Miniprotein binders against o77086r1339to1564. Designs and how they scored, part 11

Target 1, 226 residues: o77086r1339to1564
Amino acid sequence: KSLEIAEQMTLLDAELFTKIEIPEVLLFAKDQCEEKSPNLNKFTEHFNKMSYWARSKILRLQDAKEREKHVNKFIKIMKHLRKMNNYNSYLALLSALDSGPIRRLEWQKGITEEVRSFCALIDSSSSFRAYRQALAETNPPCIPYIGLILQDLTFVHVGNQDYLSKGVINFSKRWQQYNIIDNMKRFKKCAYPFRRNERIIRFFDNFKDFMGEEEMWQISEKIKPR

## First folded at step 7 (miniprotein)

Design m11D
Fold by ESMFold2-Fast, scan of step 7:
Structure m11D (fold): chain B 226 residues (1-226), chain A 103 residues (1-103)
Amino acid sequence: as target 1 above (226 residues)
Amino acid sequence: SPELILKFLLDIAKLLIRYARELIEKARELAEKGDLESAIEKLKEAIEILEFAIEWAKLALEIAEETGDEELKREAEELIKEAEKLIEEAKRLIEELKRELEK
């Protein structure tokens, strides 16, 4: 069931990702304005909802053994997502399992070690070196992590002048933008060959019931006081 | 290469102009449905996007002038002119819709 769930999550991610137009990511990098980037906002919102849904699902379970079973199910889903090159949902679930409210709870050593190993992929202190290497070796179809694309485009925009001096164009800025956008276009071209399950897709396309961050901390502290 | 960047800048300018045209069409649809405030917002958004497109096209024009690529220079000039024309169209529509709101 974990494989089918991962496949359906990937079909939804691919649909949302493909709808994002290049102007949207450039406008977001320039202005940080959501109004001009509706499809981008929908995709980013979906990432956040997925993460908060997973956290809420785990925290609502009253029995420690049931919490471990659900975490192991999420880990199985993540392994399938990674194999099919869906970095976006893979990282959404990872952000849930490595969130403060979840991470602080008592877990079996195997679970803690596995989550920690997954975190190595997105370690920001290394400028995402492992992720960038993995992505460079990835052939389409692929759903990249949109957060890093937006971060990179924003840093290129903020950190670089259009001209190095009067009349001298900064080609480095434009080469960096070209590489990011070209890579995004490459991944948008190819479709995943999975059979649609509309029931599962609709479920993930409509996250209605998840806790806010404050409520998550309260529940976490109730489970394991400190 | 400068040629690849030139083509990239022109492609982005074209995509931004097309995106703005779609917003202007959405604004017309909203106006026909009586949602004048939303229509005006979409038109203002389109103007900002067109101004952004002109920035990309102007850089392309500068590179085309330096490399002596007459064909791509003309393309850049045409894109700037097209974007400027659409900005004026959007501004006229905004004024028309504002008059309707005041009624």
Scores: ipSAE 0.541, ipTM 0.841, lowest interface PAE 2.0, mean pLDDT 88

Design m11L
Fold by ESMFold2-Fast, scan of step 7:
Structure m11L (fold): chain B 226 residues (1-226), chain A 103 residues (1-103)
Amino acid sequence: as target 1 above (226 residues)
Amino acid sequence: SPELILKFLLLIAKLLIRYARELIEKARELAEKGDLESAIEKLKEAIEILEFAIEWAKLALEIAEETGDEELKREAEELIKEAEKLIEEAKRLIEELKRELEK
């Protein structure tokens, strides 16, 4: 069932998200070196693996009706993820459905329209206003989109000096960093009350069974030639 | 609130120092397993992180001095001293491991 799958995805996301230490996001913002942020890297790698895993599950199906059923199942999973405030897995699956190899295939009109409506949440216009508004209205437990947190911290770091002039501290820079970090800590306070389902976890198999991008395009073009 | 920002800066300095201590411990484990090159890289990372921690602690020290908060001033001074001590320990370990590699 879609609900149980969404719950298990959320447990895996929560486990990785809670392991991220504040120093890792600050170090990444400072020099953008992934090597200094191992738990952060595992969390972002998990996002990418889930996205590519979902694309692969869809593209490996030889029957068009089965592909449509699986896309509809992912849409149902996404609706549950959004309701439980798991933006990370929600956006990972959205990135899969909106990927080139998937998007170019012929889908029912309803599917195309629904995916397009989901994209409105992550529209980058006005600095991701839609997403920021949704997040501001969200109560824990919640798994935020880490990419925007990193972008904000990096912007604050590179866009602001520690001192406004000789001997005059830039309090605005540190206040911005405080707010971003405090918000992140707020989301880490509450645990999801779901119980682990080993059958579903084994099905995911750490989302490691995926095709590379080149192979996905090849299969997409085989399904629907140009 | 200067006090809130001061406490925030000290918190970050403490977290960075703790993170660096964990890297130094990881480096010691790698050295024990014979991976001297990886151990040296982890120690170099720890030094960079400790230098970053000192930046946060020094800003906290400056604010504490201006506001006359003797307790938080002492905390900032202790964090700077702790980080400097760890940097020296990490530098000595790097030199010891480099000598081992050269043999």
Scores: ipSAE 0.511, ipTM 0.830, lowest interface PAE 2.1, mean pLDDT 88

Design m11M
Fold by ESMFold2-Fast, scan of step 7:
Structure m11M (fold): chain B 226 residues (1-226), chain A 103 residues (1-103)
Amino acid sequence: as target 1 above (226 residues)
Amino acid sequence: SPELILKFLLMIAKLLIRYARELIEKARELAEKGDLESAIEKLKEAIEILEFAIEWAKLALEIAEETGDEELKREAEELIKEAEKLIEEAKRLIEELKRELEK
């Protein structure tokens, strides 16, 4: 069941990712304006909704053993997502398990250690070296973490001048933009060969029944008082 | 290396122009529905995107001139002209819709 769930999540992520046009990421890098980037915004919103849904799913369970079973199920799904090169949903679920309301609860040592090991991939030290190395070794099909793509494009756009001096073009800036965009195009062209399960896809495409941040903290503190 | 970057810049300019054309068409659909204010906003977005496209195309033009690539120089000039024409079309449509709002 965990494998099928991961496959369906990946089909939905691939569909949303493929709809993103190159102009959208460039306009976002230039202006930080979400209205000019509707498909990009839908994809990033989906990441956030996935994270909040997972947190809500765990926190709504009344029984500690049931919470542990569901966390272990998410971990199994994450392992499948990582093997499929779906970094987007992998990181969305990781952000849920490593969120304050979830992390502060009492978990068995094995769960805590496994989540900590997963966090090594997104360690921001050395400019996300671990993630960048993993991505560089990845062959399509692949769904990259869009957040880092946007960060890199924004930094290149804002931090670099178009000309090094009068009449001397800054080719380094253009080459950096080329590499980021070309990598994105490469991943967009390869399809996943999974069979669709419309019931599961519709469920993940309709995340609207989840708790807000404040409610999550209240429930977390009720489960384990300070 | 300069040839690859030149083609990349032209590709980006083309994609931005295509994206702006889609926004202008979206604005026409909104205007047909009577949503004139949203139509004007989409046209303003299209103009901004076309100005951005011209920046990419002008950089491509400069490289083509320095490398003596007459074919890609002509392509860059055509893209700039196309974007400028679309900006004028969008500006005229904005003025038309503003007059309609005043009625």
Scores: ipSAE 0.498, ipTM 0.822, lowest interface PAE 2.1, mean pLDDT 87

Design m12F
Fold by ESMFold2-Fast, scan of step 7:
Structure m12F (fold): chain B 226 residues (1-226), chain A 103 residues (1-103)
Amino acid sequence: as target 1 above (226 residues)
Amino acid sequence: SPELILKFLLEFAKLLIRYARELIEKARELAEKGDLESAIEKLKEAIEILEFAIEWAKLALEIAEETGDEELKREAEELIKEAEKLIEEAKRLIEELKRELEK
């Protein structure tokens, strides 16, 4: 059941990811204008909606046992997403479980330990080394975390000069851009062989009802006062 | 290494020019539907993409000049000219649409 949900999430992510054209990513890296990158915008909006939906679903439950059951369901889904190399949805759900409003609640020791182990992948110390190593070892099909791709392209664009000195080209800048773009093209080539479940796909493609940040903190503090 | 990056730069410049052409076509469709403001925005996006194409093609030109590859040098020069021509076309269309919008 959790497997089917993860597969359908991955089919939707793959569809949205494949529609992104490389020029959109370059335009976004230059000025971060979402209107110039419509397919990129849809993909990043989906990541954010997924994260906020998961947080809201957990926080709306009044019973502690039901909250625990749902967190365990998300953990099972995440394990399937990781096995099928869907880093994007994996990190969207992880960002929900590791969000302040969720993390501060009392969970069984096993749940807390599993979430902490998942967070090791996205440890930003050492410039996301663990994630970069995992991605480098990954063969298609794969959906990479788009946020890091955008961060890296923006860093290369802003932090490096086109020339080291007058008449001397900085090939390092262009080589870094090539590697980022080539990885994206490589992952876009391979399709996932899963069967579509239109009911599940429509649900994830059209969910809208979720809490804002302030409301989530208020509900979290009512569940577990300081 | 230099030959591989040179071919990459040229192929990518071609991809950017193709994408810009599609944006210009979308702009013309929007203008026909009476959405002049959106058409102008698409043309501005096309110009930004074409400016990227020129940057990539100019780097390719410099590498081709240093390696003495006359064929790839000619290809880079043609891509720069094509992108510059498309920028002029897009700028002319923007001015025409601005005049229409004032009417």
Scores: ipSAE 0.034, ipTM 0.491, lowest interface PAE 6.4, mean pLDDT 81

Design m12L
Fold by ESMFold2-Fast, scan of step 7:
Structure m12L (fold): chain B 226 residues (1-226), chain A 103 residues (1-103)
Amino acid sequence: as target 1 above (226 residues)
Amino acid sequence: SPELILKFLLELAKLLIRYARELIEKARELAEKGDLESAIEKLKEAIEILEFAIEWAKLALEIAEETGDEELKREAEELIKEAEKLIEEAKRLIEELKRELEK
């Protein structure tokens, strides 16, 4: 069941997200050093593994009808994730469906249009305006997209000096950091009320059997040559 | 307000100091298990984090001095002192572990 899968994915995301300590995101923004941010690294690694797992799952299917069936299952899961405000796994799966190896394959028109509509949420051409607006309107519980949090904290850190001039503190930099961190703290406080299915959680907590990017392109081009 | 930012900076300094304390404790556990090299690495990480905490606390101290908030100024000074003591503790532990590695 797509709903149960989405719920278990969300419980795992919530567990990993809650374990991230605020010092880890501050340290990552300061020096980009992954070694000092173990829980943050586990959470971002999980996002990437989810995306690659979904791509591999689709590409390994030999039958076109089975590939479309699995893509539709992922779309169903994504709809449930979006309703429960799990932006992290929602965007991980969207990243898979909108990846080059997957997107270039010929899909039913309905699938292509649905994925395109999902992409509107993460349009980066306007500084992620649609996503930022959706997040601002979202009430906890929520798992935000960690990638944007890290990008924003890093941009604030590297793009702004601590002082505007000698002895003049840059309060704008600190206020931006405050807002980002305060929002993250708010989302960390609320738990999801779902019942655990340890079998499903263990599956997602230890992704195996996904191919690398080069292999995905090779398989994609065998399915649809050029 | 400047007071809100001041409290925010102090909170971040406290979180960084707590995080560094946990790394120092983890380093002690690694040393007891015989993993001296990993213990030294964790202590070096703790020192860097504590230096970062001091940067936040010093900014808080400057704001408290300019706004005349004696309570938060005292808190900032205490956090700087606490972090400095932890840095010295971590440095001492690194030297002790290095001596053990040479034996």
Scores: ipSAE 0.351, ipTM 0.741, lowest interface PAE 3.2, mean pLDDT 85

Design m12M
Fold by ESMFold2-Fast, scan of step 7:
Structure m12M (fold): chain B 226 residues (1-226), chain A 103 residues (1-103)
Amino acid sequence: as target 1 above (226 residues)
Amino acid sequence: SPELILKFLLEMAKLLIRYARELIEKARELAEKGDLESAIEKLKEAIEILEFAIEWAKLALEIAEETGDEELKREAEELIKEAEKLIEEAKRLIEELKRELEK
């Protein structure tokens, strides 16, 4: 069941990711303007909604054993997402499980250890070295983490001038942009061979009723007071 | 290789020009529906995107000139000219829509 859920999440991610046009990521890197990047914004919004939906689902459960059961279900879904190279939804769920309101609650040692091991993939202190290595070894089909693509393109744009000096072109800037864009294009070309379940896809494409940040902290503190 | 970067820059310029052209068409549709203010906003976005496309194409032109690649130099020049024509078209449309708003 968790496999089918992961497959349907991946089909939806693939549709949203494929609709993103290369100009949208270039324009976003240049000026951070969301109005010029509608498909990119929809994809990023979906990532955030997925994360907030998962947090809300866990926090709304009154019973500690039921919360643990649901966290284990999310972990199982994440393992399937990782195997099918859907880094985007994998990281959306990970951001939920590693969020402050969730992380501070009491969990079994096994759960804490698994979430900690998942976080090693996205350790930002080493410039996402583990993630970059995993992605470089990944064969299509794949849904990469769009947040890092946007961060990298923005850093390349902001940190590099077009010229090293008057009349001397900065080829390093353009090679970095080429590699990022080429990798994105590579992943956009390959489709996932999964059978569609429209009921499940529609559910994930139409998230309703999730809590805001302040409400999540309030409920977390009621479950486990400081 | 300089040729690979040249082709990459030209490809990016072409994609940006196509994206801007689609915005100009959306602006025309908005104007036909009477949403002149949104149409003007889309045309202004298209102009910014076309100016960005010209930046990519100009860098490609400079590399093509330095490497002596006459074919890619010509392609870069044509892309710059195409983007400039679209900017002027968008500016004319903005002026026409502004005049309509005055009425």
Scores: ipSAE 0.582, ipTM 0.856, lowest interface PAE 1.8, mean pLDDT 87

Design m15F
Fold by ESMFold2-Fast, scan of step 7:
Structure m15F (fold): chain B 226 residues (1-226), chain A 103 residues (1-103)
Amino acid sequence: as target 1 above (226 residues)
Amino acid sequence: SPELILKFLLEIAKFLIRYARELIEKARELAEKGDLESAIEKLKEAIEILEFAIEWAKLALEIAEETGDEELKREAEELIKEAEKLIEEAKRLIEELKRELEK
C-alpha cells in the first residue's frame, strides 16, 4: 500500500509541476505575486498541505504504538518517493517528521536515527551541497524540491541587481535564472509510467481537516508535557 | 561570454511573447463563449507578460549594441516591436470587450 501511495503522490506532484509555466516562475521571482503564478502557487501549497496533513495524522492518534506504526508507514512511503526521484513529496514528509511538534515526541531510537539520516540530504550547509549533488546525478523523470527553487530564484532576484553599477549589466543574474528554468524544463520532459488510482489522487488533491501550527504544538504538549 | 548571455536573453523574450500570444488566443475563445470578464482578465495578463518580455529584449538590445552584433541587435529590436504591437492589439480588444459589457 505504501508503494501505491507513493506512486499516486508522485503522479499528482508531476501533474502540478508540469502545469507550471516558465513565465510564472520568472514573475514570482520579480514580483512574488501569487495571482500571476497560480500553478506555481498550487504546487507550493501542495507541498505545505502534504507536510501539515502528515503532522496532523500523527498527532491525532491517541495511542503511542499507533503513532509509531504510522511514522514507520510514512518512512516506507518516503523511501519509495526517494527511489522514484520525487524529492518534493519526500521532503514534504521529511519536513513533517522533523517538525518541532513531531520531533519532540518520544520515538524508538531506530526511528530517530532514520529520520536524522534523511535530514542529511537537505542539510543547508555549503548551500545545500548534498541535495544539489543528488539532484545533479538524477535522471528524469524527477520532481525537484520546490523550496530550493523558490529560494534560488528569490536569492538571484534580491541579491543580484540587474546592473552592478550605473552602466554595468549583471549578466550572471539572468544566466542563473535561465539555468534554474532550463533544469525545470529538463525534469518535466519524461512522464512517470504509473497507473492512476483516482481515489487516492483525489484524497491528496483535496486535503481537509488538518491542524494549524499552534494547534499542533498544543496537541504535542498534551502527548508529552514539558 | 556576453554573446552567449545575449542569446539566452533573446530566447527568454521569445518564449514570453509566445506565451502571451496563447493568452490572447484563450481570451478570444472566452469572448466567443460570452465570458467577457474572464477574456479581459486574460488580455491584461498577456499585456503584463509582454511588458516583461520587452524588459528582457531591451537588456539584450543594450548588450548587442555594446558587442556590435548587428544581427542580434536587429533581432532584439524586432522582438520589442512585435511585443509592443501585441500590447496594442490586446488593449484594443479590451476596449471592445468593455464596450460590449456596457450593452
Scores: ipSAE 0.021, ipTM 0.457, lowest interface PAE 6.3, mean pLDDT 81

Design m15I
Fold by ESMFold2-Fast, scan of step 7:
Structure m15I (fold): chain B 226 residues (1-226), chain A 103 residues (1-103)
Amino acid sequence: as target 1 above (226 residues)
Amino acid sequence: SPELILKFLLEIAKILIRYARELIEKARELAEKGDLESAIEKLKEAIEILEFAIEWAKLALEIAEETGDEELKREAEELIKEAEKLIEEAKRLIEELKRELEK
């Protein structure tokens, strides 16, 4: 069940990822304007919706045992996502489990340790070295983490000028842009061989059934008062 | 490798020009359906993208001139001219659609 859910999440993620066009990526890096990058924006919104959907699924459960059961189910889904190189959905679910409203609740030590272990992949030390190394060793098919792609594009644009000085072209900036775009093209070449399951996709319901952040904190505080 | 970067810049300019052409085509479709305001918006987007393409092509032109690569210099010049022509066409279409809206 967990495997099948992970496969369907990956199909949806792949459909959105493959629709992203290079001009959208470059325009977002230049202006950070969502209107000029519609498919990129949809992919980013999908990541956020999936994260908030998962948080909501956990927080809506009134029974502590049921909450623990569902968290364990998400952990199993995440393990499958990682094995199939879907970093995007993996990190969306990780961002849910490591979110403030959920992290502050009392979980069995085993759950807390597993989530902490998963966070090692996205440890920001040495400019996300662990994630970058994992991605470099990954063979397609793969869905990379949208958050780091957007961050890298923005940093390359903001941190580097087109010219180092008058008449001296900054080749380093263009090499960084080349590598980011080349990685995206590389990962788009291979499709996942999974079959679409309409029952599971309807269950997701486009991940639109979620609570706002304020409501999540209120529910979290009712479950475990400060 | 300056040649690899030069080819990359030209590839990006071509991709941006192609994307702008698709936006112009979408604008024509919207205009035919009577959605003139959306058509003008798409044409304005196409112009911005074409101006962006010219930035990439001009950087490629500068590199080609410094390295003495006449073939890639010519390619860069052709892309700049193509983008400039499309910008002029899009601007003319915007003015035509604006006049139609006023009627």
Scores: ipSAE 0.302, ipTM 0.702, lowest interface PAE 3.4, mean pLDDT 86

Design m15W
Fold by ESMFold2-Fast, scan of step 7:
Structure m15W (fold): chain B 226 residues (1-226), chain A 103 residues (1-103)
Amino acid sequence: as target 1 above (226 residues)
Amino acid sequence: SPELILKFLLEIAKWLIRYARELIEKARELAEKGDLESAIEKLKEAIEILEFAIEWAKLALEIAEETGDEELKREAEELIKEAEKLIEEAKRLIEELKRELEK
């Protein structure tokens, strides 16, 4: 059932997200060095594995109707993730459905329109305005998209000097860091009230058997030649 | 508010110092298990993190001096001293482990 799957994905995401210590995101923003940010690395790897697992799951299906059925299943899971404020897994699955190998396949009009509407949330044309507004209106519990947090911290670090001139501290830089970190702390404080299903959690905590990018394109072009 | 930013900088310095202390303890555990090379790498990571903590604490010290907040100034000074002592401790441990590794 799509609801239970979304709940278990969210419990695992919450566990991994909560383990991330604030020093890890700051150290990553400073040098982008994975060795000093082990929990952060596990969380970002989980996002990527989720996306690649979903793509592989869809592309392995030989029957067009079965592919469509599975895409609709992922859409249902995404709707539940959005309602429970799990932006991280929501965006991981969206990145799969909007990936080149998947997007190029001929889908029913309803599927194409739903995916297009989901993409509006992550439209980067206004510095992710839609996503930032949605997040600002979100009450905990919530799992934000870690990719944007890392991007914002990195941009603040790279784009701002510590001092505006000799003896003049750049408070704008520190205020921006404060706001990002304070929001992260706020979301880490609230737990989701779902009951654990260890079988489902173990499955998502141990992703195996997904295709590489080259293989995905090969299979996609075999399904729809061009 | 300069005071809010000052407290934020001190909080970050404290978290970085705590994070580095946990790495030093992990390094000691690795050394006890005979994994000297991994222990040395963890200690090197801890030193880099402590140096980063000192950057945040020094900025906090500068703000505290300008605002005349003697309590937070003292806190910033103590955090810098604590981080410097931990760097020296980690450096001594690296040298001890290197000597053991060479035997």
Scores: ipSAE 0.512, ipTM 0.827, lowest interface PAE 2.1, mean pLDDT 87

Design m15Y
Fold by ESMFold2-Fast, scan of step 7:
Structure m15Y (fold): chain B 226 residues (1-226), chain A 103 residues (1-103)
Amino acid sequence: as target 1 above (226 residues)
Amino acid sequence: SPELILKFLLEIAKYLIRYARELIEKARELAEKGDLESAIEKLKEAIEILEFAIEWAKLALEIAEETGDEELKREAEELIKEAEKLIEEAKRLIEELKRELEK
């Protein structure tokens, strides 16, 4: 049922992503103000809740074999998300499995190797080169990783002035913004053809019962002391 | 191609003006329901967004003047004028709501 779960996650992500208006990402890049970007904030909050929910689900399990079983279920869901081009939930779950509290625990070699291979996609030391290449080759429908869109727009805004000198327009700044926004618009146009399962969607739309960062570290250290 | 960037700048200005207009409408609804403080905050947000829209439209105007595109130049001028009128409207509404709130 990993496929159905991945499909329902994707329908919810698509709904939230499509509601984001272009002004919201530009306003966020300009002043980091959440009040002017409510749909963007909701989408980003959903990413964080998904990640924290997955971490909490794993950390609450008392038995090491049960933790391993749940991690394998998440990996299976992630493989389906990747195939349907849902980078948002894919990376949310990856951020959970590669989080400090989870990663430091002892896992079966196969699990560690799979997670490590998934992390190659988001290697920040290469400025997300692998992800950018994968995204460039991706045809809609697609839910891109919003975090990189926001980072890129913010860096373009901060790192570039409107004019190179008095009266000389900085066209490079505007071309960079155009390319980012145009890709976002392209991905927003295409819908996923999946059948809705309202029970599963409601579950993911109303995440309760997840631990905060400090609680996760406390439980992780209790399972495997430093 | 300066033409593509010019059209992009105008498109973004239009998105920002539409977004701000929706916030002004939301502010009016909040005021009608008696939530004057929230209405004022939405109007202030709309003004900041409209000022941002004017920045994009003014850059588009400059490019249109340099390229001699009279049609897109007129569009840029109209967008600036529209945004300025909406800023004046929002400022008048804020003053009205502040007076009501003080009562």
Scores: ipSAE 0.704, ipTM 0.894, lowest interface PAE 1.2, mean pLDDT 88

Design m16F
Fold by ESMFold2-Fast, scan of step 7:
Structure m16F (fold): chain B 226 residues (1-226), chain A 103 residues (1-103)
Amino acid sequence: as target 1 above (226 residues)
Amino acid sequence: SPELILKFLLEIAKLFIRYARELIEKARELAEKGDLESAIEKLKEAIEILEFAIEWAKLALEIAEETGDEELKREAEELIKEAEKLIEEAKRLIEELKRELEK
């Protein structure tokens, strides 16, 4: 069941990712304006909804053993997502398990160790070195983490002038943009060969009734008072 | 290396122009449905995108001139002209829709 769920998450992510047009990520890097990047916004919203859904699912369970059981289910799903190179949903679920409201609760030793090991991939030290190395070694099909692509494009745009001096083009800026865009195009070319399960896809495409941040902290503190 | 970047700049300029054309068509659809305010906003977005496309195409033009690539120079010049014509079209549509709103 965990494998099928991961496959359906990946099909939906691939559909949303493929719809993102190159102009959208470059326009977002330039203006930070969501109106000009509708498909990018839908993909980013889906990442956030997935994260908040997972947090809400865990926090709504009243029994500690049931919470651990569901966290272990998410861990199994994450392992499948990682094997199929779906970094996007993998990181969405990781952001849920490593969120403040969830992380502060009491977990069995194995769960804490596994989550910590998953966090090594997204360690921001040395400009996300671990993630960048993993991505460089990844063969398509693949769904990369869009957040880092947007951050990189924004940094290149803001941190570099178009010209080094009057009439001297800054080729370094354009070469950096080329490399980022070329990698994105490479990942968009390959399709996942999974069979669709419309029931599961509809569920993930229509997340409803997840808790907000404040509510999650309140519930977390009721489960484990400070 | 310069030729690769030149082709990249032209490719991106073309993508922006295509993206802006789709926004202009979306604006026409909105106007036909009576949503004139949304149509005007989409046209304004298209103009900004086309202006950005011109920036990329002008960089490509400069590189093509320096490398002596006459074919890609012509392509860059054509893209700049195409984007400028679309900006004029979008501006005319905005003025037409504004007049309709006043009625």
Scores: ipSAE 0.688, ipTM 0.888, lowest interface PAE 1.3, mean pLDDT 88

